# Ledger of designs, part 16: VH-VL binders against Small ribosomal subunit protein uS3 (rps3)

Target 1, 230 residues: Small ribosomal subunit protein uS3 (rps3), of Nanoarchaeum equitans (q74mz4)
Amino acid sequence: MASKVIRKFIQNAKLTVFSQEFIRLYLRGANVSKVIIRQTPIVNRVIIYSARPKMISEERKAHLAKLLELKFGLEKPVIEVLPIENPNLDAHVIAERLAMGIERNIRAYRRLAQRYLETIMNAGAIGAEIVIAGRLSGQRGKTWRFKAGNLRKTGTIGQFELDRAFNIAYLKPGVAGIHVTILKPDAEIPDIIEFKSPEEISIEEIEKIDKEIAEKMKKYLETYLLAKQM

## First folded at step 22 (VH-VL)

Design f3 (from e6 with heavy chain V104I)
Fold by OpenDDE, look of step 22:
Structure f3 (fold): chain C 230 residues (1-230), chain A 122 residues (1-122), chain B 108 residues (1-108)
Amino acid sequence: as target 1 above (230 residues)
Amino acid sequence: QMQLVESGGGVVQPGRSLRLSCAASGFTFSKYGMHWVRQAPGKGLEWVAVIWYDGEEKYYADSVKDRFTITRDNSKNTLNLQMNSLRAEDTAVYYCARGPLYDINHGYFDIWGQGTMVTVSS
Amino acid sequence: SYVLTQPPSVSVAPGQTARITCGGNNIGDEEVHWYQQKPGQAPVLVVYDNYERPSWIPERFSGSNSGNTATLTISRGEAGDEADYYCQVWDSSEYHYVFGGGTKLTVL
C-alpha cells in the first residue's frame, strides 16, 4: 500500500513538473518566474508569476487551460497571473531574457551574459553564475562560464538556497542551454564554523556558552595548559 | 581612465627570486580575471598565468608551473607574481593584463600595462 | 599543446587591404583574438571573439574564422598600421592561453 501511494505521489510530482515546464514554454516571452499548481477536489488552480503579466491575455489563459486539460489531465484549471517583485534577481526571468537575446543575436552571447550578470549583481545579489553550453561558434559545442560575486556551491558550507533556472536558446546552428544561478541577498547562509585552538579561546568566550559545556571546556583548557608546560 | 602599472622588475641571478606587482585603477578590479603575459627580447608573446576574480582559481603555463605564484589583493587593486628559481629563459618584459568581465575562460586581454623588464643573468 | 601558426611577415601598399592569417587545427571552432603591438609598446586588442571589435578600434579592422584559418583583415592600410600582430586562443584541454608567433606588417 505504501508503494502504491509513493508511486502515485511520484507520478503526480512528475506531472506537475512537466506541466510547469510546458507552461513556461507556452508562455515564452512573458518571463515566467514561478508556476504553482494546486489540485483540490473542488478546483484546480494554476498560479503563474511573471515579470510581464500583461503579455498573458485572457485568451492565452483560456487556451492554456484547455491545453493543460488535454495534455496533463488537469480538469478545468483556473489560471491566475501574478507579478513578481524583482525580475532582476529571478533566475528564470534572466535565463529567458538571455536565451531570447542570444536568439536575436548569437554573436552577442558574451556581452549579454556580462550585462545580465551586472544586472543581477546591481540588484543586490551576493553572487551569480551564467553557464552557456552549445554551438554558438564553429562546429563544436562549447561551454562558456561567467561568474560574479560570492557563489559558494560546495564544501563544508551547507547547501545554500540558490535560485537556479535553465532555458534553451533556439539557434540556426543548433541549440544552446543556458543555466543561471543566483544567490539572493536574503538567502539564508549557514553559519561558518571556525575552529579555534585552545590557546585562542578566552574565558569570556567560554562563559557565553551553556554552563555545563563551559565548565567542561574550562577543565579541558586547564588540563591542556598544564600538559603544555610539562 | 583604466590603467595597469607593473613594477618590481630588475636584474637577478639564476636561482634567485623576484616579486612583480601590478596596480590597477579606473575599473572594478574584483570583477575581472587578471593575467601575466611575458615577452622575451625580440620574441613573441607568451602567456604566464591567470587568477580568477576572487582568487579561487589559478592556472599557469607549463614553463613556469611550480616556480611562479600568482596572487591578488582586491582590497588594494593589486596583482602579484612571485617568481622563484628564476632561469635565463625567464628574461622578458612582463605585462599584466585584464581578462573579460566575469570570465577567465575563452578569454582575451583588453587592457595591458606598460610592462616591467626582468633580466636573469649570471 | 595547441599551436597557432602565423606568417612571419606581410607587406601591403598604402590604401590596400592587408590580411594576416592564423592557422590552427580546427581553429574555426575556437574564439580567436588579435593584438597589435607597435615597437616599444604594449599589445592592444584589436579584434576579439573572431569578429568583434573594441569601440576604440577603427572599422578598418575586421576578423574572420573558419576551418583551420583565422584572418585579421585591415582595409585601407595606413603607415600607422605597421606593427606586429598576434592571434590568441584559449586552449580548454590544457587550460592555457596560446599566442601565435606574430606577424610583422609592413606598409610600403
Scores: ipSAE 0.859, ipTM 0.940, lowest interface PAE 0.5, mean pLDDT 90
Fold by ESMFold2, look of step 24:
Structure f3 (fold): chain C 230 residues (1-230), chain A 122 residues (1-122), chain B 108 residues (1-108)
Amino acid sequence: as target 1 above (230 residues)
Amino acid sequence: QMQLVESGGGVVQPGRSLRLSCAASGFTFSKYGMHWVRQAPGKGLEWVAVIWYDGEEKYYADSVKDRFTITRDNSKNTLNLQMNSLRAEDTAVYYCARGPLYDINHGYFDIWGQGTMVTVSS
Amino acid sequence: SYVLTQPPSVSVAPGQTARITCGGNNIGDEEVHWYQQKPGQAPVLVVYDNYERPSWIPERFSGSNSGNTATLTISRGEAGDEADYYCQVWDSSEYHYVFGGGTKLTVL
């Protein structure tokens, strides 16, 4: 009895995370931060926070709504797009911008990481860290760490909610994982999320019926399954 | 104008101590990891130590570990190197050098001081 | 620890291209940085991250890195380019920064 309730909860949480990550992937480039799915017997609302809400046209919202019905069983979802108050303090926004910037010029990874970290700190962060892991040059996977301010303050006041995000840069030699951690002044309290970067990934691609989003969604599904622990 | 100025070098006997300092100006010191690099007369460059921008982590070359201590004072824009139990092979010009902005591992040294000479002889 | 090998000296005629090598096992996997040091002076960064130049360094200085060899290339060599040149990497296994032995460039 109790095990059935727990299994249903796990299944619902898994479907919610998958639909949230699908939305982020579908809208890649619109700097989507938080996606809230509010389900009631009457209304299935999907609230999308974006730093570039104008990039999410009514046509794209309608197409996304159709995909959510067909792929995730959300009956007639109502999609609402809201702006982000502080995009330069949003870890999801920064991680996506950095990932896409590295995709455009892999050799600029250091300059881009430094630039975004400066942007974060100028926006008022107490501390921040950007970690890039993967094959940016050569054959060996490596880790680059960029850090500003004070992230160790969490150990002084107990465990606090940090703004953390993970994104993937899709590169010719493979993928690079990007972790962004931002400690903000007292304005926001998000849950702490442990992120794993890809270590030694060999990707498999479906070249026929070319849908880059479908393959990228497979990669996001793999990342979701890795979070199954804890 | 970004500048690093070392001081505290001199002639000392083996087994003695010296304290080097490096004054930084023209940039936000607390955003950068800082290093000491030395060069024995007529020889090449040898990295000595690094301290993170916030002083949280320090790393040393094996040749100086347990004898040298790197510290920084971000309120005074100063980097220091305490050198204990000096040996003849520590004789060198000691440079302070700035690491890349925010970078704490893969890095280069983009700003150097002119160096201060340390001579260890009996 | 990781070892970087440089030739002790290189000579080029004025106006010609100088190439200074830095050898290491799989150095193509590393980020290689290059420094110029004139006699009695502190080193100056001329190339970083294999290929990048600081904004104050003329574009005559360039770098490449593949396989077991990184190369600093100085086009249209001038007498003012005479100096010692050092390559450098970060050795993550020890968290150490490693220099090559240096190369004396002579322009004659």
Scores: ipSAE 0.758, ipTM 0.904, lowest interface PAE 0.8, mean pLDDT 84

## First folded at step 24 (VH-VL)

Design n2 (from f1 with heavy chain D66G)
Fold by OpenDDE, last read:
Structure n2 (fold): chain C 230 residues (1-230), chain A 122 residues (1-122), chain B 108 residues (1-108)
Amino acid sequence: as target 1 above (230 residues)
Amino acid sequence: QMQLVESGGGVVQPGRSLRLSCAASGFTFSKYGMHWVRQAPGKGLEWVAVIWYDGEEKYYADSVKGRFTITRDNSKNTLNLQMNSLRAEDTAVYYCARGPLYDVDHGYFDIWGQGTMVTVSS
Amino acid sequence: SYVLTQPPSVSVAPGQTARITCGGNNIGDEEVHWYQQKPGQAPVLVVYDNYERPSWIPERFSGSNSGNTATLTISRGEAGDEADYYCQVWDSSSYHYVFGGGTKLTVL
């Protein structure tokens, strides 16, 4: 019995994910940020957050509802579309815009990535990363990475505070994957690790922690200072 | 106007150390990876080192690895190159160069300094 | 290490088109950048990402890249175009930035 329940749960979870991806694909161009599917015994609700809610017409909603019923067994879903407050800080929105931009001009992938990072940073992000993987400049698939600000991917921040999105650019030579990661300004970052210059390092504080490291640092600093005087 | 200005070059004996500095102005320094590129007299360009915009990652040419250290101070808009155990083959004009905006790989150099001459001779 | 090969010199008559090649293994899959260096001056980026041109660089400068050869094309060559030209790539396998040996362009 437990196995059946678990299987059903997994199936439902998978179904939800696939449904969400389907919705994003179907509504491509509408800058869908988030999709929430709430299933109740009485009514199935699909809540779509979009940066361009006006692009999702009533006709499109109706059609989408039918498709969801047919493909995913979502019975008579009610589709609600809600706006988002900060599209420039939304990883899904940016990813979609970037993907579509690259589709229009494949050669502009760098410029577009740079521009969108600027957009994200100007919107107040602490940090952001754009990764493009695919065939943009040749026959071989490559990965391009763009990074701005202070993006901590490791630790507790990396797991819960990062806005991440993936989108695909459909290109003539193939497809390119676009990954966008945004650390939003409201993220609770416990400690900003500032890289201190050697001169800013307190040897005394290090000595309190590890004497061997302190000695090494002292020698390093001495060498550094000598070099600086030259 | 965007500008890079190198300093610290000079004549040194083999085995000695020298520190180069590059002052950046006219752009947001902290958004760019920075590079050192050198050119021996009458020779071609040779990449020396890169430091990421946040200083978290550094890479060096094999020819200087273990001897040179690249650093930056974003608060002062400065790039530095500590050169230890200098050799005659390190004799070159050393250029400070800016990488692409937000780029951490596949980069080019769009702004160059005037260069500073380093001569290593006995 | 990744190696870029350039001809040591290229000559072109004024008004004619100069083509400088940069050879590398599967260079067509890489992003090639080009620099112009005049005597006693720092290098100047003239073409990046194979085909892109900085806004301050004349349209006479163009780039192409396919197969094992990247090419910098300078149309309507002028005396002022005399310089050394370097191609450059980033090698992802070694994390090195690699320059070609340079090509001296003469406009005579």
Scores: ipSAE 0.873, ipTM 0.948, lowest interface PAE 0.5, mean pLDDT 91
Fold by OpenDDE, fold request of step 25:
Parts: structure tokens; sequence; C-alpha cells
Structure n2 (fold): chain C 230 residues (1-230), chain A 122 residues (1-122), chain B 108 residues (1-108)
């Protein structure tokens, strides 16, 4: 009995994920940020967050509802479209925009990546990364990495606080995968260890915490200053 | 308006050390990977080292690996190259150069300093 | 290590088109960048990503890359174009930046 319940749960989860991806694909160009599917015994609701909600017409909603019913068994879903507040800090939105931009001009991949990183950073992100993998130049698939700010991918922050998205650019020579990662400004980042120059370190403050460390730092500072004078 | 200015070059004996510095201005230094490239007299260009925009990763040419150390201070817009165990073959004009914006791979050098001459001779 | 091969010298008459080649194994799959260096001066980027040109570089400069050869083309050659030209790639296998040996362009 437990096994059956687990299987059903997994199936439902799988259906949800596939439905979400389907919705994103179907509404490509509408800058879909998030899709929430809420199933109740009374009504199935599909909530779509978009940076361009006006692109999702009533006709498209109706058609999407039918497709969801047919393909995923979502009975008579009610589709709601809501705007998002910060599209420039949304990894899905950026990934889609970048993908579509590259599709329009494959040679502009670097410039576009740079521009969107600027956009993300200007929007207040702590850090961001764009990875493009595919055949943008030549016959061989390659990977391009662009990074800005302070992006911690490891640890608790990396697992829970990063906004991540994947999109595909459909190109004449093939396809390119686009990965966007954003560390948003409101992310609870544990103690950012800022490496201060030895000159910026208050030895007095360290002495209040640990006298032994303070003494070591004093010696280090002396050595550092001597080296700087040489 | 964007410029790189190298300093610290000079004449040293083999086995000695020298520290080069590069001062950046006119652009947001912390957004770019920075490089050292050298050119021996009458010879071609040779890449020496790169440091990522945040200083987290560094790569060196095999010819200088273990002897040279590249560092940066984004708060001061400075790039440095500590050169230890200098050899005659290290004699060259050393250029600091800027990599592409936000790019950590497949880079080019779009801004160059005027270079500083390092001569290693007995 | 990845190796880029350039001819030591190229000569062209004023007003004619100069072509400088850069050879490398499957270089067509790489992004090739080109630099101009005049005597006593630092290098200047003239072409990047095979075909792209900085906004301050004249349209006379163009790049192409296919197969095993990248080419820098300088149309309507001028005396001011006399310089050494270097091609450059990034080698992903070694994380090295690699320059060609350079080509001396003479405009006679």
Amino acid sequence: as target 1 above (230 residues)
Amino acid sequence: QMQLVESGGGVVQPGRSLRLSCAASGFTFSKYGMHWVRQAPGKGLEWVAVIWYDGEEKYYADSVKGRFTITRDNSKNTLNLQMNSLRAEDTAVYYCARGPLYDVDHGYFDIWGQGTMVTVSS
Amino acid sequence: SYVLTQPPSVSVAPGQTARITCGGNNIGDEEVHWYQQKPGQAPVLVVYDNYERPSWIPERFSGSNSGNTATLTISRGEAGDEADYYCQVWDSSSYHYVFGGGTKLTVL
C-alpha cells in the first residue's frame, strides 16, 4: 500500500514537472517565470507568472487548458496569469530572452550574455552566471562561461538560494543550452568572508575576540608593511 | 579614457625577484579578467598569466608556472605580478591586458598597457 | 600545446588587399582574435571572435575562419597598416592563451 502511494506521488510529481515544462515551451516568448499547478477536488488551477502577461491571450489560455487536459490529465484547468515584479532578476526570463536573442543573431552570443549579466547586476544581484553550451561557432560544440559578482555555488546557499534556469536556443547549426544562475539581493548569505587587506584589519577588534590571533596578525602586518616598503 | 599603466620594470640579476604592477582606470576593474602578456626583444607575444575578475582562479603559462604569481586588488584597481627566480629568458616588455567583460573563457585582450621593460642579465 | 602558424611576412601594394593567415588544427572551431602592433607600441585588438570588429577599428579590417585557417583581411592597404599582426586563441584543453608567431605586413 505504501508502495502504491509512493508511486502515485512520484507520478503526480512527474506530471507536474512535465506540465510545467510544457507550459514554458508552449508560452515561449511570454517570459514565463514560474508555473504553479494546484490540484484540488473542486478545481485545478494553473498559475503562470510572466514578465509579459499580455502575450498570453484568452485564446491561448483556452487552448493551453485543453492541451493540459489531453496530455497530462489535468481536468478543466483554470489558467491564471500574473505579472512578476523583477524580470531582470529572474533566471527563467533572462534565459529565455538570451536564447531568443541568440536565435535572432547567433554571432551576438557574447554581447548578449554580457548585456544580460549587466542587466542582472544592475538590478541588484549579488552575483550571476551565464553558461552557453552548443554550436555557436564552428562545427564543434563548446561551452562559454560568463560570470559577474559574487556567486557561491557551494554549500547551503548554492542549494537553496540560487535562482536557476535552463533554456534552449534553436539554431541553424544545432541547439545551444543556456544556463542562468542568479544570486538575488535578498538571499540570506551566511557570513560573507570579506578578505580585508592587512592594513584594513583592526587589530584592536581582534584582540577583543582572540588575543593570540591578534598577535599573529600584528606580526603579519609588520611583515606585510616591510614587504611593501621594499 | 580606459587605460592600463604598468610599472615596476627594471634590470635584475638572474635568480632575483621583481614585482610588476598595473593600474587600471576608466572602467569597472572588478568585471574583467586581467592578464599579463610579455614580448621579448624582437620576438612575438607570449601570454604569461590570467586572474579572474574575483581573483578566485589563476592560470599561468608553463614557462612561468611556479615562479610567477598574479594577484589583483579590486578595491585599488591594481593588477600585480610577482616574479621570482628570474631567468634571462624572462627578459621582455611586460604588458597588462584586459579580458572580455564577464568572460572567463575564450578570451581576447581589448585593452593593453604600454608595457614595462624587464631585463634579466648577469 | 596548441600551435598557431603565421607567415613571417606579407607584402602588399598600396590600395591592394592584404591577407594574413593563421593556421591551426581545427582552428575553424575556435574563436580567433587578431592584434596589430606597430613599432614601439602596444598591441591593438583589430578583430575578435573570428569576424567581429571593435567599433574603433576601420571596416577595412575583416576576419574569417574555417577549417584549419583563419584569415585577417585588410582591404585598401595603407602605409599606416604596416605593422606586426598576431592571431590568438584560447586553448580550452590547457587553459592557455596562444599567440601566433606574428606576421610583418609591408605596404610598398
Scores: ipSAE 0.873, ipTM 0.948, lowest interface PAE 0.5, mean pLDDT 91
Fold by OpenDDE, last read:
Structure n2 (fold): chain C 230 residues (1-230), chain A 122 residues (1-122), chain B 108 residues (1-108)
Amino acid sequence: as target 1 above (230 residues)
Amino acid sequence: QMQLVESGGGVVQPGRSLRLSCAASGFTFSKYGMHWVRQAPGKGLEWVAVIWYDGEEKYYADSVKGRFTITRDNSKNTLNLQMNSLRAEDTAVYYCARGPLYDVDHGYFDIWGQGTMVTVSS
Amino acid sequence: SYVLTQPPSVSVAPGQTARITCGGNNIGDEEVHWYQQKPGQAPVLVVYDNYERPSWIPERFSGSNSGNTATLTISRGEAGDEADYYCQVWDSSSYHYVFGGGTKLTVL
């Protein structure tokens, strides 16, 4: 019984992670910070924290709910959208904004990275890092690193929290992965789960529901894996 | 006005040491990687060393590795270059240069000092 | 180490377009930066990231980069453009910043 329960728990956990990634892709442009999925015997709730909650219309919510039900077996999920207090100190928000900015102007990647680091630091971050990996210039994939402040990756456990996010810029010559890390004085909206198992996402299953999202996920995973190797 | 001002240049004998300093003003010094670039008389530009904005990482040209040490003091807006075991080929104008904002890779130099002359001769 | 090759000199008549090349293996995959150095002065960044220009640099200055050659183009050449020009890249394999040998531009 314990084994079955554990297995079910693991499966649910995986589904949760996959669902979260799916939601982020579906709601791209809405600056989603955090996604919480709570499954209870009474109701399934999906809580989405966004810097642009108005971009998530009731229609989009309804459609998303259906997709979640079809793809992940989340029965009649209730989707709630909540604002975030400090979007400029949110790694996910920054990563998405940066990705989309680069998509609009690929040549502006440096300027944009610099600007967003300024934004993060002005918002009170102790330190931050932006890493862009991909084909922004030329035929060869490259990695650009930008750092600001005091980014302590170790020894700050309990005092500071690293907010990490990954996003993809979809560009004509290819894709670019964007990693954003922010060292915050407090844990406001942590999203640790996002980096745990993106490799386990079933793209094939997503293709059955939404081909466009599936393609984005393919690129996401590809870039993620490439970035991991770099 | 953004400005870099080098000092410490002079004439020294081979094998001796010299310490260069660069004073930064007009910008937030701690946000930028800083570089030393040198130019021998009548020759081209040669990169010497870089130090990251937080001083945690340093890189050197092969020609000076093991002999030169780059340091910075962000509280004083100063960049330094300790040059040991100087050679005749180290004779050059040494420039202090600022890297891109927050950039640690693929950098350029957007602000330069006027340079300080170092002459190594017997 | 990565090597950048520039012609030692380029000459143009006033009002004409000067083109200074910087050669390197697959330099088109790199970010090339350009500097102007007038006699007795420190270098000045004129083009960065292949084609970007600082706001204080005239529009006459432009950059391109493809294949094995980066090019600094100076349109409507003026006497004041006489200087040495250097290309520069960052070599990720060696963590070195590399300059070309420089090109002396003469405006006749």
Scores: ipSAE 0.873, ipTM 0.948, lowest interface PAE 0.5, mean pLDDT 90
Fold by ESMFold2, fold request of step 25:
Structure n2 (fold): chain C 230 residues (1-230), chain A 122 residues (1-122), chain B 108 residues (1-108)
Amino acid sequence: as target 1 above (230 residues)
Amino acid sequence: QMQLVESGGGVVQPGRSLRLSCAASGFTFSKYGMHWVRQAPGKGLEWVAVIWYDGEEKYYADSVKGRFTITRDNSKNTLNLQMNSLRAEDTAVYYCARGPLYDVDHGYFDIWGQGTMVTVSS
Amino acid sequence: SYVLTQPPSVSVAPGQTARITCGGNNIGDEEVHWYQQKPGQAPVLVVYDNYERPSWIPERFSGSNSGNTATLTISRGEAGDEADYYCQVWDSSSYHYVFGGGTKLTVL
């Protein structure tokens, strides 16, 4: 009996991760941060935090709600878009901005990583790390690590919040994975749903909904696995 | 303007110790990995050691591992090299060099000191 | 550990283009950096990340890197370019920073 309950819990957790990552990819460019999915017996709320909420029109919300209901099983979802208090301390926002910046100029990857890390630290972070992994110059995949401040305090609770994000830069020679880790002080942490590993994403099921999005998520998984191996 | 100034060089006998210092100014020292690079008279450049911006990771060339210790004091903007069990092959000009901003792995050296001479002879 | 090979010397006529090579196994996969050192002076960074130039270095200095060879190119060579030139990489497998043996550029 316990095995049956555990299997259903695992499947629901995978679906939550799929929904969150799909929303981020669908809304790429709107600097989406947290995605909170609150499922109750009668109300399914999808709360999307964005640094650019005006880019998420009512038309896009309606279309997204339809996709979440029909292909992800969220019955009658209600989509709410809220602004972010401090985008410069948000790992998802920084990762997306860096990814899109590298897409515009691959040679600027070092300068951009250094600039964003400076921005993070100036915004009050205790420590931060940016990792870029992929083929930026040669044929071999490589890893670049940029660090500032002190991430060793990650085990200190009640005074600090650890924020992590992953994004993909789509480049002509291939893709590059971008990991951003930010350790910041926080007096209160909003209720959030923790992300599952990207390796558990079912690309085939997403492809049935939107082929363009499925291809981007396939590259995301491939880059993530390469970065994890390095 | 950005500067690195080495000190502490001199003439010592084999088997003795010497401590080098590098004073940094004109930039935020704690944002950069720091290096020692040496050059024997009439020879090429040889990397000696690196210390991360926060002092938590240190790496050494095989020729000095176990004998040299790199340290830093971010409150005083100072890099140090403790050189123990010195040998004739350690005779060189020792340069203090700055790595790239925030980058803990890939490194080029964009700011160099003038160097300090260490001579090991009996 | 990773090995970088440079010719011991290169000569160029004034006004001509000098090319200094740095050989290494699959060096095209590495970020190659170049330094100029004049007698009695500390080295000066002239090219980093294969082809990037510090803002204080004239555009006559450029770099390229592919296959097993990285190249520093100095257009319109001048007497003031006479120096020793070193290439350098970071070897991730040993966590060592490796220099080539150096190349003496003569303008004559």
Scores: ipSAE 0.808, ipTM 0.929, lowest interface PAE 0.6, mean pLDDT 86

